VH-VL binders against Elongation factor P 2 (efp2). Designs and how they scored, part 16

Target 1, 189 residues: Elongation factor P 2 (efp2), of Mesorhizobium japonicum (q983m5)
Amino acid sequence: MVKVIASSLRKGNVVDKDGKLYVILFAENIHPGKGTPVTQLDMRRIGDGVKVSERYRTTEQVERAYVEEREHTFLYADGEGFHFMNPETYDQVAVSEAVVGDAAPYLQEGMPVQVSQFNGIAISLVLPQRATFEVVETEPTTKGQTASSSYKPAVLSNGVRTAVPPHIAPGTRVVVMTADGSYVERAKD
Key: E = the ipSAE of ESMFold2; O = the ipSAE of OpenDDE; V2 = 0.75 times the mean of E and O plus 0.25 times the DockQ between their complexes.

## First folded at step 10 (VH-VL; framework fv_ebrasodebart)

Design g5 (from f1 with light chain R53K S93R; at its last look DockQ between E and O 0.55; V2 from the best seeds 0.00; counts 0 for: pae E 2.8 > 2)
Fold by ESMFold2, look of step 10:
Structure g5 (fold): chain C 189 residues (1-189), chain A 121 residues (1-121), chain B 108 residues (1-108)
Amino acid sequence: as target 1 above (189 residues)
Amino acid sequence: QIQLVQSGAEVKKPGASVKVSCKASGYTFTKYGISWVRQAPGQGLEWMGWISAYNGDTNYAQKLQGRVTMTTDTSTSTAYMELRSLRSDDTAVYYCAREKYFDWFDAFDYWGQGTLVTVSS
Amino acid sequence: QAVLTQPPSVSVSPGQTASITCSGDKLGDRYAYWYQQKPGQSPVLVMYQDTKKPSGIPERFSASNSGNTATLTISGTQAMDEADYYCQAWDSRTDWVVFGGGTKLTVL
């Protein structure tokens, strides 16, 4: 953490107030003709999402967190977490399962991932929009459906359950969205 | 994968209440918030309020204070919005929307399909 | 009492670039967000935090936010882009979340 004056804060900065972290959504320095200059902060608390609006004297000292976003390459996962490497420095960072969250099944060795770090600790990941997986199981369309095509259930090689067009068979490589496993297209192979 | 499924359309009389459900799936429900947004026929989007599924804290739109209650049931991963003392100008499609997945910045990244509430006498 | 003002409509020919503006006092000091809504459908997030694009949104979408104006830009506009577009910002002065009035994009 580093102490800064309130008037230096801008949207996207993170501050620590009484042991809780806040992301600044909007900051405005107000210099009235009379009275003390103030900084108005609209903020979101990390951990529960509560929004607060606060006024600070412009000279008031606040603790500012350093947040860094850099591309990393996914290496592997083990009992200690998910391991990424900065491709420029070759420094490795382990990211907890809690931070990786729902993205875990979409990670592939060598995948470029944007990693946001707070004081050297990874706090979020952004994966590429799309990734390719093999369909390992798919269910047939149920008899009695309308003439309109409908998507059918499928299981991908990473274990994700999704829906695919009726013509997709087991063994087909498909492109899916990494946000939710939605089918995009057959892989261009 | 990530999905918000809302309860079906409702027809109400003025003065009644409506409670719309929003069932979440595909993510850790208690780590995110749910906003409710409504849209009157032919009109734009109007934010109604927000609830944290983590601790139940709420922020309500000023014009709806006292008429709206938002709750969650973590055992079923379901958010609820109740609007009381309905008026004809409450006729709208009501959406639930999720705050963007864990990062430092907010967005409404996933939306329910909408629930039409019609208030007529 | 902050208001986000959008033009009620924008028309473009297929393949042209569409620009949809969102104006508000000091909007460039806030994060701007953009949503697309097709007829009979729920809104879809298309841009967030001024310039960032969520997974699944086509490359032709981009956005900027400076001064009092945020702009959503669609290059090579396609018929499937015909929709209503809403900007959104955080503003504690009104109700924490404020939406613009919406812009109907028509592709002729």
Scores: ipSAE 0.445, ipTM 0.773, lowest interface PAE 2.4, mean pLDDT 86
Fold by OpenDDE, look of step 12:
Structure g5 (fold): chain C 189 residues (1-189), chain A 121 residues (1-121), chain B 108 residues (1-108)
Amino acid sequence: as target 1 above (189 residues)
Amino acid sequence: QIQLVQSGAEVKKPGASVKVSCKASGYTFTKYGISWVRQAPGQGLEWMGWISAYNGDTNYAQKLQGRVTMTTDTSTSTAYMELRSLRSDDTAVYYCAREKYFDWFDAFDYWGQGTLVTVSS
Amino acid sequence: QAVLTQPPSVSVSPGQTASITCSGDKLGDRYAYWYQQKPGQSPVLVMYQDTKKPSGIPERFSASNSGNTATLTISGTQAMDEADYYCQAWDSRTDWVVFGGGTKLTVL
């Protein structure tokens, strides 16, 4: 934590207010013709998205938290959350389910993930855009269906539902987008 | 796979009401918001309002206040938008869109296919 | 209410760089977002928080935001990039969302 003057804060900065972290979404220095200059900060609380608007004197000290973005490797998940390790320092960090969110099914052991931390607290993850999974369930291929025919429903090994080309069968490994589970291509592994 | 599937096209008379549905799938519905955006023929995008699927909070565009109501059904992961006192200038394609506001992602990363609402006498 | 202003149209030859601007009061102090919309289709998010790209967006897309102007840049423009582009910002005070008027990008 470091104290900075309010007027130096910008969007994207994180501030500590009453022990809670906020991301600045809007920062404006207002110099009224009459009166004391002030800094307007519109912020969103990390974790629940609550909006907060505050005004500071431009020279008022505000506690700023710096974001650290580092590559980690996913290890495992348990009742305490999702565990990642810094491959350089071997330090581990636990990330809550709330932070991981819908990315959870796409996490695989050994997967490199960008972890953003504020004062040692993980607040966001960035997964590789693509991941490979086995198709465990899908509809039978009908003879005569061309590759240009409509995709069919499928279930991946991680339980994610997706759509795959007609020629894809159970047991086939496929590459999907980690953002939405959409099919990209057959795996080349 | 993340999808927003909207209800079908509507034809309404002036003064009537329309209720468009948006069924969400492929993600945790209650962790996001839903915004509604409409687009009149040949025109740009117009934000109508927002609803949190987490706590039900809403915020509507000023010009539509009093005339629009947004709701969610968490049991079916469906968002609804009702527009009342329809006028000819309400003719538009109406979109629902997912908003990831918990992560200060005040953008719409997934969209429904759109619902055409035609208001004509 | 905040107003975002875009040029109605921009033309570019294939392989050239297209730039679409979005102007608004103190826009640089806010986050800008960009959407691509092709005829008969829903909008697609192509940029968020000024410079960040969603998954699946080509590397040729980039953006910036400073002063009162956000800019979407498409390098090596391709025919498939022909579409309407909308900028968007969020008013943190009102929680309202504002779209620009849209820009028709034509690839000649």
Scores: ipSAE 0.564, ipTM 0.827, lowest interface PAE 0.8, mean pLDDT 92
ESMFold2 (binder alone), look of step 10: mean pLDDT 91; pTM 0.938
OpenDDE, look of step 10: ipSAE 0.548; ipTM 0.818
ESMFold2, look of step 12: ipSAE 0.402; ipTM 0.742
ESMFold2 (binder alone), look of step 12: mean pLDDT 90; pTM 0.929

Design g6 (from f1 with heavy chain N59Y, light chain R53K S93R V97Y; at its last look DockQ between E and O 0.73; V2 from the best seeds 0.00; counts 0 for: pae E 5.8 > 2)
Fold by OpenDDE, look of step 10:
Structure g6 (fold): chain C 189 residues (1-189), chain A 121 residues (1-121), chain B 108 residues (1-108)
Amino acid sequence: as target 1 above (189 residues)
Amino acid sequence: QIQLVQSGAEVKKPGASVKVSCKASGYTFTKYGISWVRQAPGQGLEWMGWISAYNGDTYYAQKLQGRVTMTTDTSTSTAYMELRSLRSDDTAVYYCAREKYFDWFDAFDYWGQGTLVTVSS
Amino acid sequence: QAVLTQPPSVSVSPGQTASITCSGDKLGDRYAYWYQQKPGQSPVLVMYQDTKKPSGIPERFSASNSGNTATLTISGTQAMDEADYYCQAWDSRTDWYVFGGGTKLTVL
């Protein structure tokens, strides 16, 4: 935590206000011809997405939070959350389900993940765009289906439902997008 | 897979109301918001409003204040947009779009297929 | 109210670099977003928070935002990139999202 003047803040910066973290979406310094210069900040509260608009004197002190982004490897999940390790320092961090969110099914042991931390607390994750999973269930292909046929429903080994080409069968490993589970290609391994 | 599936096309008379649905799937519905955007034929995109699927908070475009109501049903992961007192210039394709709520992003990252609403006498 | 201005159209030859601008008062001080829309299809997010690229968007797409102008750049433009492109930003004064007028990108 560092105190900075309001006028020095820019979009993308994180500030601490009343014990909550906010990311700045818009910052404007207003210098009226007459009157006190002010800084307008539009912010989003991290965690629940509440939008907040605040105005400060340009010289007013604001608590800036520095968020560190570091690559970690996913280890395991348990009742305490999802555990990641810094491959350089071997430090471990527990990340809550709230932070992991819908990324949970795509986490695999050993997977590199970008972890954003504030004061040692993980506040955000970025997974690789692609991940590989085994298809465990698909609908039968009908006779006469061609490569141009529509995708069919499938279930991955992590329980995610997706759509795959007709030629994909259970037991096949496929690459999917971690953002939405969409099929990319057959795994090359 | 993340999907937003909207209700079918509507034909309405001036003065009537229309309610468009947007069923979400493939993600935790309550952790995101839904924005509604419309596009008149041959025109650009116009933001209509936003609703939080978490707490039901809404923000409406000023020009639509009083005529638009956005709601969500968390049990069915469905968002609704009602537009009242329809007029001819309300004729447009109406889109629902997911907006991230609990993370750093505030973009419309997934869109419904659109719903054509035609207002004609 | 914030107004975002885009050129109505931009033309580029295949393999060349296309640049689409979005101008607004102090736009560089806020985040810009970009959407691609092909005929008869829904918009697709191609850039968020000025320079960030969603998953699945080709590497040839990039963007910048400074001063009063956000720019979407498509290097090595392909025929499939022909579409309408919209910029977007949040306007805190009216508490709503504002879209640019859109730019039709034609690949000759």
Scores: ipSAE 0.482, ipTM 0.805, lowest interface PAE 0.9, mean pLDDT 91
Fold by ESMFold2, look of step 10:
Structure g6 (fold): chain C 189 residues (1-189), chain A 121 residues (1-121), chain B 108 residues (1-108)
Amino acid sequence: as target 1 above (189 residues)
Amino acid sequence: QIQLVQSGAEVKKPGASVKVSCKASGYTFTKYGISWVRQAPGQGLEWMGWISAYNGDTYYAQKLQGRVTMTTDTSTSTAYMELRSLRSDDTAVYYCAREKYFDWFDAFDYWGQGTLVTVSS
Amino acid sequence: QAVLTQPPSVSVSPGQTASITCSGDKLGDRYAYWYQQKPGQSPVLVMYQDTKKPSGIPERFSASNSGNTATLTISGTQAMDEADYYCQAWDSRTDWYVFGGGTKLTVL
């Protein structure tokens, strides 16, 4: 961490206040003709999402966190969480279920994931936008089904429920968006 | 699939109250906020307020202070908005919208289908 | 009173580039967001955090935000892009979230 003056803070910076991390949503330096210059900070606390607005003297020192974004490779999950490895150093980091969240079913062994860390503690992940899974459950295709068909329900090999075009049969590998499991296309080998 | 399903349309008289529900599915409800946004006929979007599903903290638009209450029930993954002392200019479609405040992402990424509330004599 | 000002309407021919502006004091120092709303439908997030695009939004959509103006740009505009577009930002001076007044995009 480094101490910086409040007036240097910008949207996207992270600060440590009383042991909690805040992301800056908006910062404005106010220099009145009379009175003390101040910095207005609008922030969101990372742990609970609470938004706060505070004023600091422009010269007041605050602790700015360094947040490192580095590519890691997903290894496995266990009772301690989700484990990733830096492919250059082979250092491993465990990421909590809270941070992984709804991304968990999309993780695959060997998947490259961008991990944001503060002092070795992971605070966010970014998965590849797309990933490939097998359809394990859906209505089979029927001969002559060609017109006016909409997407049908399907279950992917990771347990995610989605919708696929009518021509997709069980056992088909499909590309989906990792944000919500939406169908993109049939997988290309 | 991420989905927000709202309760059905309501017709109310001036002075009554309305409570709109918003049932969330397909994500971890307690990790997101819910904003309520309304749209009067032929008009734009008006933000009404926000509630954290994590801890129940709320913030209401100044125009609506004293007339609105937002709550959540985490056991059913449902958010509620109650608007009291209804007036004819409260006639609008009321939306709930999910606010993702993890991943440095602070936008209304999923919206409910809307609930028409009509206030007429 | 809205802090964010949008033109009430924009008209373009199919295939042309549409530009929808959103003006607010020091808007470039805030994150700007854009929503599309077609008649009878809920709004859909089309751009977030100034320039980022959600999954499923066509490549022809882009956005920028600097100074006092955010801009949503649709290249190669198609008839299906005809909709109302709203910008949104955080501004603690009025309320947490503020929407622009909306812009009706007409194609033809």
Scores: ipSAE 0.086, ipTM 0.652, lowest interface PAE 5.8, mean pLDDT 85
ESMFold2 (binder alone), look of step 10: mean pLDDT 89; pTM 0.920

## First folded at step 12 (VH-VL; framework fv_ebrasodebart)

Design k1 (from g5 with heavy chain G33Y; at its last look DockQ between E and O 0.03; V2 from the best seeds 0.00; counts 0 for: pae E 15.7 > 2, placed apart)
Fold by ESMFold2, look of step 12:
Structure k1 (fold): chain C 189 residues (1-189), chain A 121 residues (1-121), chain B 108 residues (1-108)
Amino acid sequence: as target 1 above (189 residues)
Amino acid sequence: QIQLVQSGAEVKKPGASVKVSCKASGYTFTKYYISWVRQAPGQGLEWMGWISAYNGDTNYAQKLQGRVTMTTDTSTSTAYMELRSLRSDDTAVYYCAREKYFDWFDAFDYWGQGTLVTVSS
Amino acid sequence: QAVLTQPPSVSVSPGQTASITCSGDKLGDRYAYWYQQKPGQSPVLVMYQDTKKPSGIPERFSASNSGNTATLTISGTQAMDEADYYCQAWDSRTDWVVFGGGTKLTVL
């Protein structure tokens, strides 16, 4: 355990708050125009999975635990959870559905994923920032009215609902952000 | 099939020790914790401690600190609980129970059949 | 120290709904677990993580956990449900397990 300033905390770090351990899901340093700089932390309590949001002064000290982060490759999912392999040792680790959370639809076989472990137990994942999926449902393009800022609803091949530019038709492969499914670009393949 | 099979009943005198075994089968032993839970006749469940089959780490109930030792033998997929300096109030059925190692603070989903330990003069 | 309090007994008629409570300070902030134990047998997990049900547990079992109280509910109670029931939670400070004192369910 080591005290660190709040602004140094990143996704995947583990902190001790009131005797409980939390994994950081999101961290943002905010500099309001006339206010005190703050660090916004969204985190999940290890043990029961409860999500909390906390705001700290950027210089406030927080206790951070040691966490081992290693790259793994996603293999498959089953009733035991989501299975990953360490490409150096070939050891497999199962990661629970609770830990994978909203990232689950974005996992693809062979995807490199950073797995964070605390005492040998997987506590968080970091996926690649972007992934490619096919659009399976979207509104047809209407004649005449095309504006690049006017996005339309779409459903991706992994079931995620997102918004895409009007020129995207069903069957198009698109690149999305794995954090929220937001459209980035048409896939170049 | 997932099974936890415990050693047979034992009769002990006060001051002796007892070592109960719990042989696991049907799953990857090193991916789970084993807890030990005892139940005195007509009483409720009392948790004694857990051991990680992954790395051998232990955590013992405060009341039993210094009297209990939990170990594993991964080559035989067997957990052991040794209770020393037995007293008559240690008479109980002793259970082993499995918890997923990767989902901290989860349920005990499989239990051994229990081992009766009787401590009497 | 965490303490889980259960009523020592609950009696119901066949076909009625049984409710077994488990009280602890801020128990709703922790996962609750429920075990059934019939005489001479090992405990069996019947509910986990507040509301989830293992495979093979009848639909008539349900559970909730909010505030200071977790509740196991058995609708359409049958004679085979007669057993002792234990709630369980984890003490996050120590990683210790806490069991309730147990509730004897009698089906008359």
Scores: ipSAE 0.000, ipTM 0.471, lowest interface PAE 15.7, mean pLDDT 85
Fold by OpenDDE, look of step 12:
Structure k1 (fold): chain C 189 residues (1-189), chain A 121 residues (1-121), chain B 108 residues (1-108)
Amino acid sequence: as target 1 above (189 residues)
Amino acid sequence: QIQLVQSGAEVKKPGASVKVSCKASGYTFTKYYISWVRQAPGQGLEWMGWISAYNGDTNYAQKLQGRVTMTTDTSTSTAYMELRSLRSDDTAVYYCAREKYFDWFDAFDYWGQGTLVTVSS
Amino acid sequence: QAVLTQPPSVSVSPGQTASITCSGDKLGDRYAYWYQQKPGQSPVLVMYQDTKKPSGIPERFSASNSGNTATLTISGTQAMDEADYYCQAWDSRTDWVVFGGGTKLTVL
């Protein structure tokens, strides 16, 4: 953590206020014709998303938190959360379910993930855009269905529901987008 | 797969009310806002308001204050938007859109297919 | 309430670079978002938090935001890029969302 003047803060910066972390969503330096210049910071608290609005003197000192972004590998999940490891230092970090969110089903052992941390606390993570999973359930292919026919419902090995081309059968590994589970292509394993 | 599926087209008389539904799937419903955006024919996008599927908080556009009500049913992962005292200028395609609550995304990353509401005498 | 202003239309030839601007008071101090909408379709997020691209968005799409202006740039514009584009911002004070008026991009 470092103290900086309020006027130097920008959107995207993280600040520590009363032991809690906030992301700046809006920062404005106001120079009134008459009066003391002030900095308006509109922030959202990390963790619960609570909006906070603060006004500082432009020269007022504010604690800025520097977030470290590092590549980690996903190890496993348990009751304590999702565990990632720094492949260089072998340090591990537990990430809460709240932070992982809907990305959880797409995490695979050994998967490289960008983890943002502050003081050892994971704030956010970014998954690879694509991941490979096995199709475990899908509708049978009807004779006469061509590649131009509509996609059919399928279930991936991670439980995610998606739509796949008619020619895809259970047991086939497919590449999907980690954002929404949409089918990309057959895996080239 | 993430989807927002909206209810079908509506035709209403002036003064009537309309309630549009938006069923969400493929994600944790309670971790996102749902915003409603409408678009009159040949016009731009107009934000109507949002509702938090987490705590039920709402915020409506000033223009629609008192005339719009947004609700959610967490058991069915469905958002509703009711617009009352309909006018001809309420004729528009109405969209629901997802916005992440906890991660300050503040963008609409997924949209419903839209619901046409026609108000005519 | 913040007002976002876009040019009503922009025209480019295929392969050229298209630039769509969005102007608002101190827009550079907040995050800008961009949406693409084709006729008869729902809007699609193409840019968030000024410069970030959602998955699936082509690399030819980029954006910037400084001063009072956010800019969406499409390099090597293709026919498929013809659409309406809307900028969007969030007012943290009111928690309101504001859209620009939209820009029709025509690929000649």
Scores: ipSAE 0.550, ipTM 0.812, lowest interface PAE 0.9, mean pLDDT 92
ESMFold2 (binder alone), look of step 12: mean pLDDT 91; pTM 0.936

Design k2 (at its last look DockQ between E and O 0.40; V2 from the best seeds 0.00; counts 0 for: pae E 3.8 > 2)
Fold by OpenDDE, look of step 12:
Structure k2 (fold): chain C 189 residues (1-189), chain A 120 residues (1-120), chain B 108 residues (1-108)
Amino acid sequence: as target 1 above (189 residues)
Amino acid sequence: QIQLVQSGAEVKKPGASVKVSCKASGYTFTKYGISWVRQAPGQGLEWMGWISAYNGDTNYAQKLQGRVTMTTDTSTSTAYMELRSLRSDDTAVYYCAREYFDWFDAFDYWGQGTLVTVSS
Amino acid sequence: QAVLTQPPSVSVSPGQTASITCSGDKLGDRYAYWYQQKPGQSPVLVMYQDTKKPSGIPERFSASNSGNTATLTISGTQAMDEADYYCQAWDSRTDWVVFGGGTKLTVL
């Protein structure tokens, strides 16, 4: 845990209060013309959504949670988010779509992912740079296309649109970059 | 697949009450909240209130306090909104929406809406 | 109660960038959300926590929030983007949710 002054806190920061983690929803520094400056923090407790409102002196120290990075394995997604498991402890963590973001289509069961957490609460993910998917749809190759000069539109099994070499056909497994879905090579598996 | 399915359209007279239902599916009902939002014809969105399916806590818009009651049935994953002492300016499409706590206060899924018409 | 102010209407030509503003006292110190509503349909969340997009929302949608103003930006605006857009925030004092008045985006 790191102690910071209340006035430095911003929305999105995570704080530890009485052993529970809260995300700041609203932060305001109030400087009355007469009186002691205070920081208003409105927070939501992680896990159950309970809202709390606290006022601090602007210079008062508040505990911020640590960021931990650990490898997890993606399990599945449902209406509550994306579920990962620590392969060592078998602990599971649910990660919101807010955290997963554009990485969602590239997640595959069993995929190792680096998860950054505030005391066990996931705040970010790092996926492997490459992933393998089956091509399910391609457009016809245009006349004059050479194998090295032109790519054609394709759709992967995860719904991602990409471009593949002319010789790639539906049913072929390909390696793509998880950052943008760009084609790398035919899968060797 | 997450869905919120609302009850059908209602026609009411002034002074009457209306109770709209919102059946949730595809997620753990008790982990989230339900907000109700209404929209008068040709007007904007108006937040009516919120209920936590977790602990039953409620908070209603000031202008509706005393006239509105929100409830949940966890056994059926259904939220209810009752509006009493109806008047003509209560004519609107009423929406239920899931409040996604992980996104703090985002309404990420909405019902299809229920038209409530109040007329003499 | 907190008030969020939006322009009633914004017009843009296809392919151009549309910007819809939402103004409120210290709005930048809280999270802003945006919803798209087409005629006869329910609102759809298009932006959450100021800048984040739900799955399925096109890349041309982006948003920012600073000072007293949140802004929804649609680059390369398409005809299908024609709709009403509402900003939303949470008032921590009352625990009430507040919507802006809505902006009708017309694609000319």
Scores: ipSAE 0.444, ipTM 0.766, lowest interface PAE 0.8, mean pLDDT 91
Fold by ESMFold2, look of step 12:
Structure k2 (fold): chain C 189 residues (1-189), chain A 120 residues (1-120), chain B 108 residues (1-108)
Amino acid sequence: as target 1 above (189 residues)
Amino acid sequence: QIQLVQSGAEVKKPGASVKVSCKASGYTFTKYGISWVRQAPGQGLEWMGWISAYNGDTNYAQKLQGRVTMTTDTSTSTAYMELRSLRSDDTAVYYCAREYFDWFDAFDYWGQGTLVTVSS
Amino acid sequence: QAVLTQPPSVSVSPGQTASITCSGDKLGDRYAYWYQQKPGQSPVLVMYQDTKKPSGIPERFSASNSGNTATLTISGTQAMDEADYYCQAWDSRTDWVVFGGGTKLTVL
């Protein structure tokens, strides 16, 4: 835990208040014409979902959760979620589909992933910036059509739709950005 | 498979009460909240309130304070919404919606809706 | 005074980009959520926490939230995207949950 001033808190931060953990939904610093500036916090208690609205002096000390970031290796997905292993301790953690979100189609067995944890609970993932997938389907370009982008639609082996240069054929391995599936280059064999 | 199955349509007279049920399946009921949202004919979504299935705590929309009661029965994984002193403008489809309350927090699964018609 | 304002309707041709706005005071300091509702059906979550997409929502859906405005964007709009769209935010000042008035997306 780290003590911080209330005015530094933002949506998504986690705070400890009287032994209970809260996720901040909204934070606003209010500067009245007279009197002491305050921070308004709308929060959700972890575990039961109870919503609480409170005001603090902007300089008031608040205990904010410390987040650990550690590399993990993606193993597999099943009905319990997405499973990762800490390569140093060999401990496994299951991360819910909700936390993995849009990253899910880019996960590959053995992929190194940075996992941010609070008290053993995964709260976010950072994938490698780039990953390699096979193009399984791509739209043929038609010679003689009116000019358009040099890039054409493609479907990757993970199901993601993206755009690739015209010379990319089905079966080609390509490097894409894991943030949005955008094409970077052909894979180096 | 996560499901929220609501009780059937109801027709009520002004001044009566209605109690709509929402039976949850396919997940751990006590780890989530249930919101109730209604939609009058041809209108938008209006949030009515929320209940934690973990501890029974509630938040009600200001407009409905004093007229609405939300409860849960954890043994049957069922949430209930009771609206009292019905008026014609309470005619609406009433939805229950699951709220994930660790990090996600959206209304990710919705019941099929229950039409409540208030007429003489 | 929490009000989320959406345009009543948006029309696009198939394949074009649709943008649906949701305006509210300091909305960018709150999480914004988007729901799709087709006629006779219950709402479906399509975007959450400003920019995040639940599993099963097509890649053509994206969202942003900054300043006073959240925007749902549908690129390459298809006939199946024709629906009502609602934004939602958390606000303790009036009610904890606020919905926008809804936007009817028509795909011509």
Scores: ipSAE 0.286, ipTM 0.691, lowest interface PAE 3.8, mean pLDDT 86
ESMFold2 (binder alone), look of step 12: mean pLDDT 90; pTM 0.931

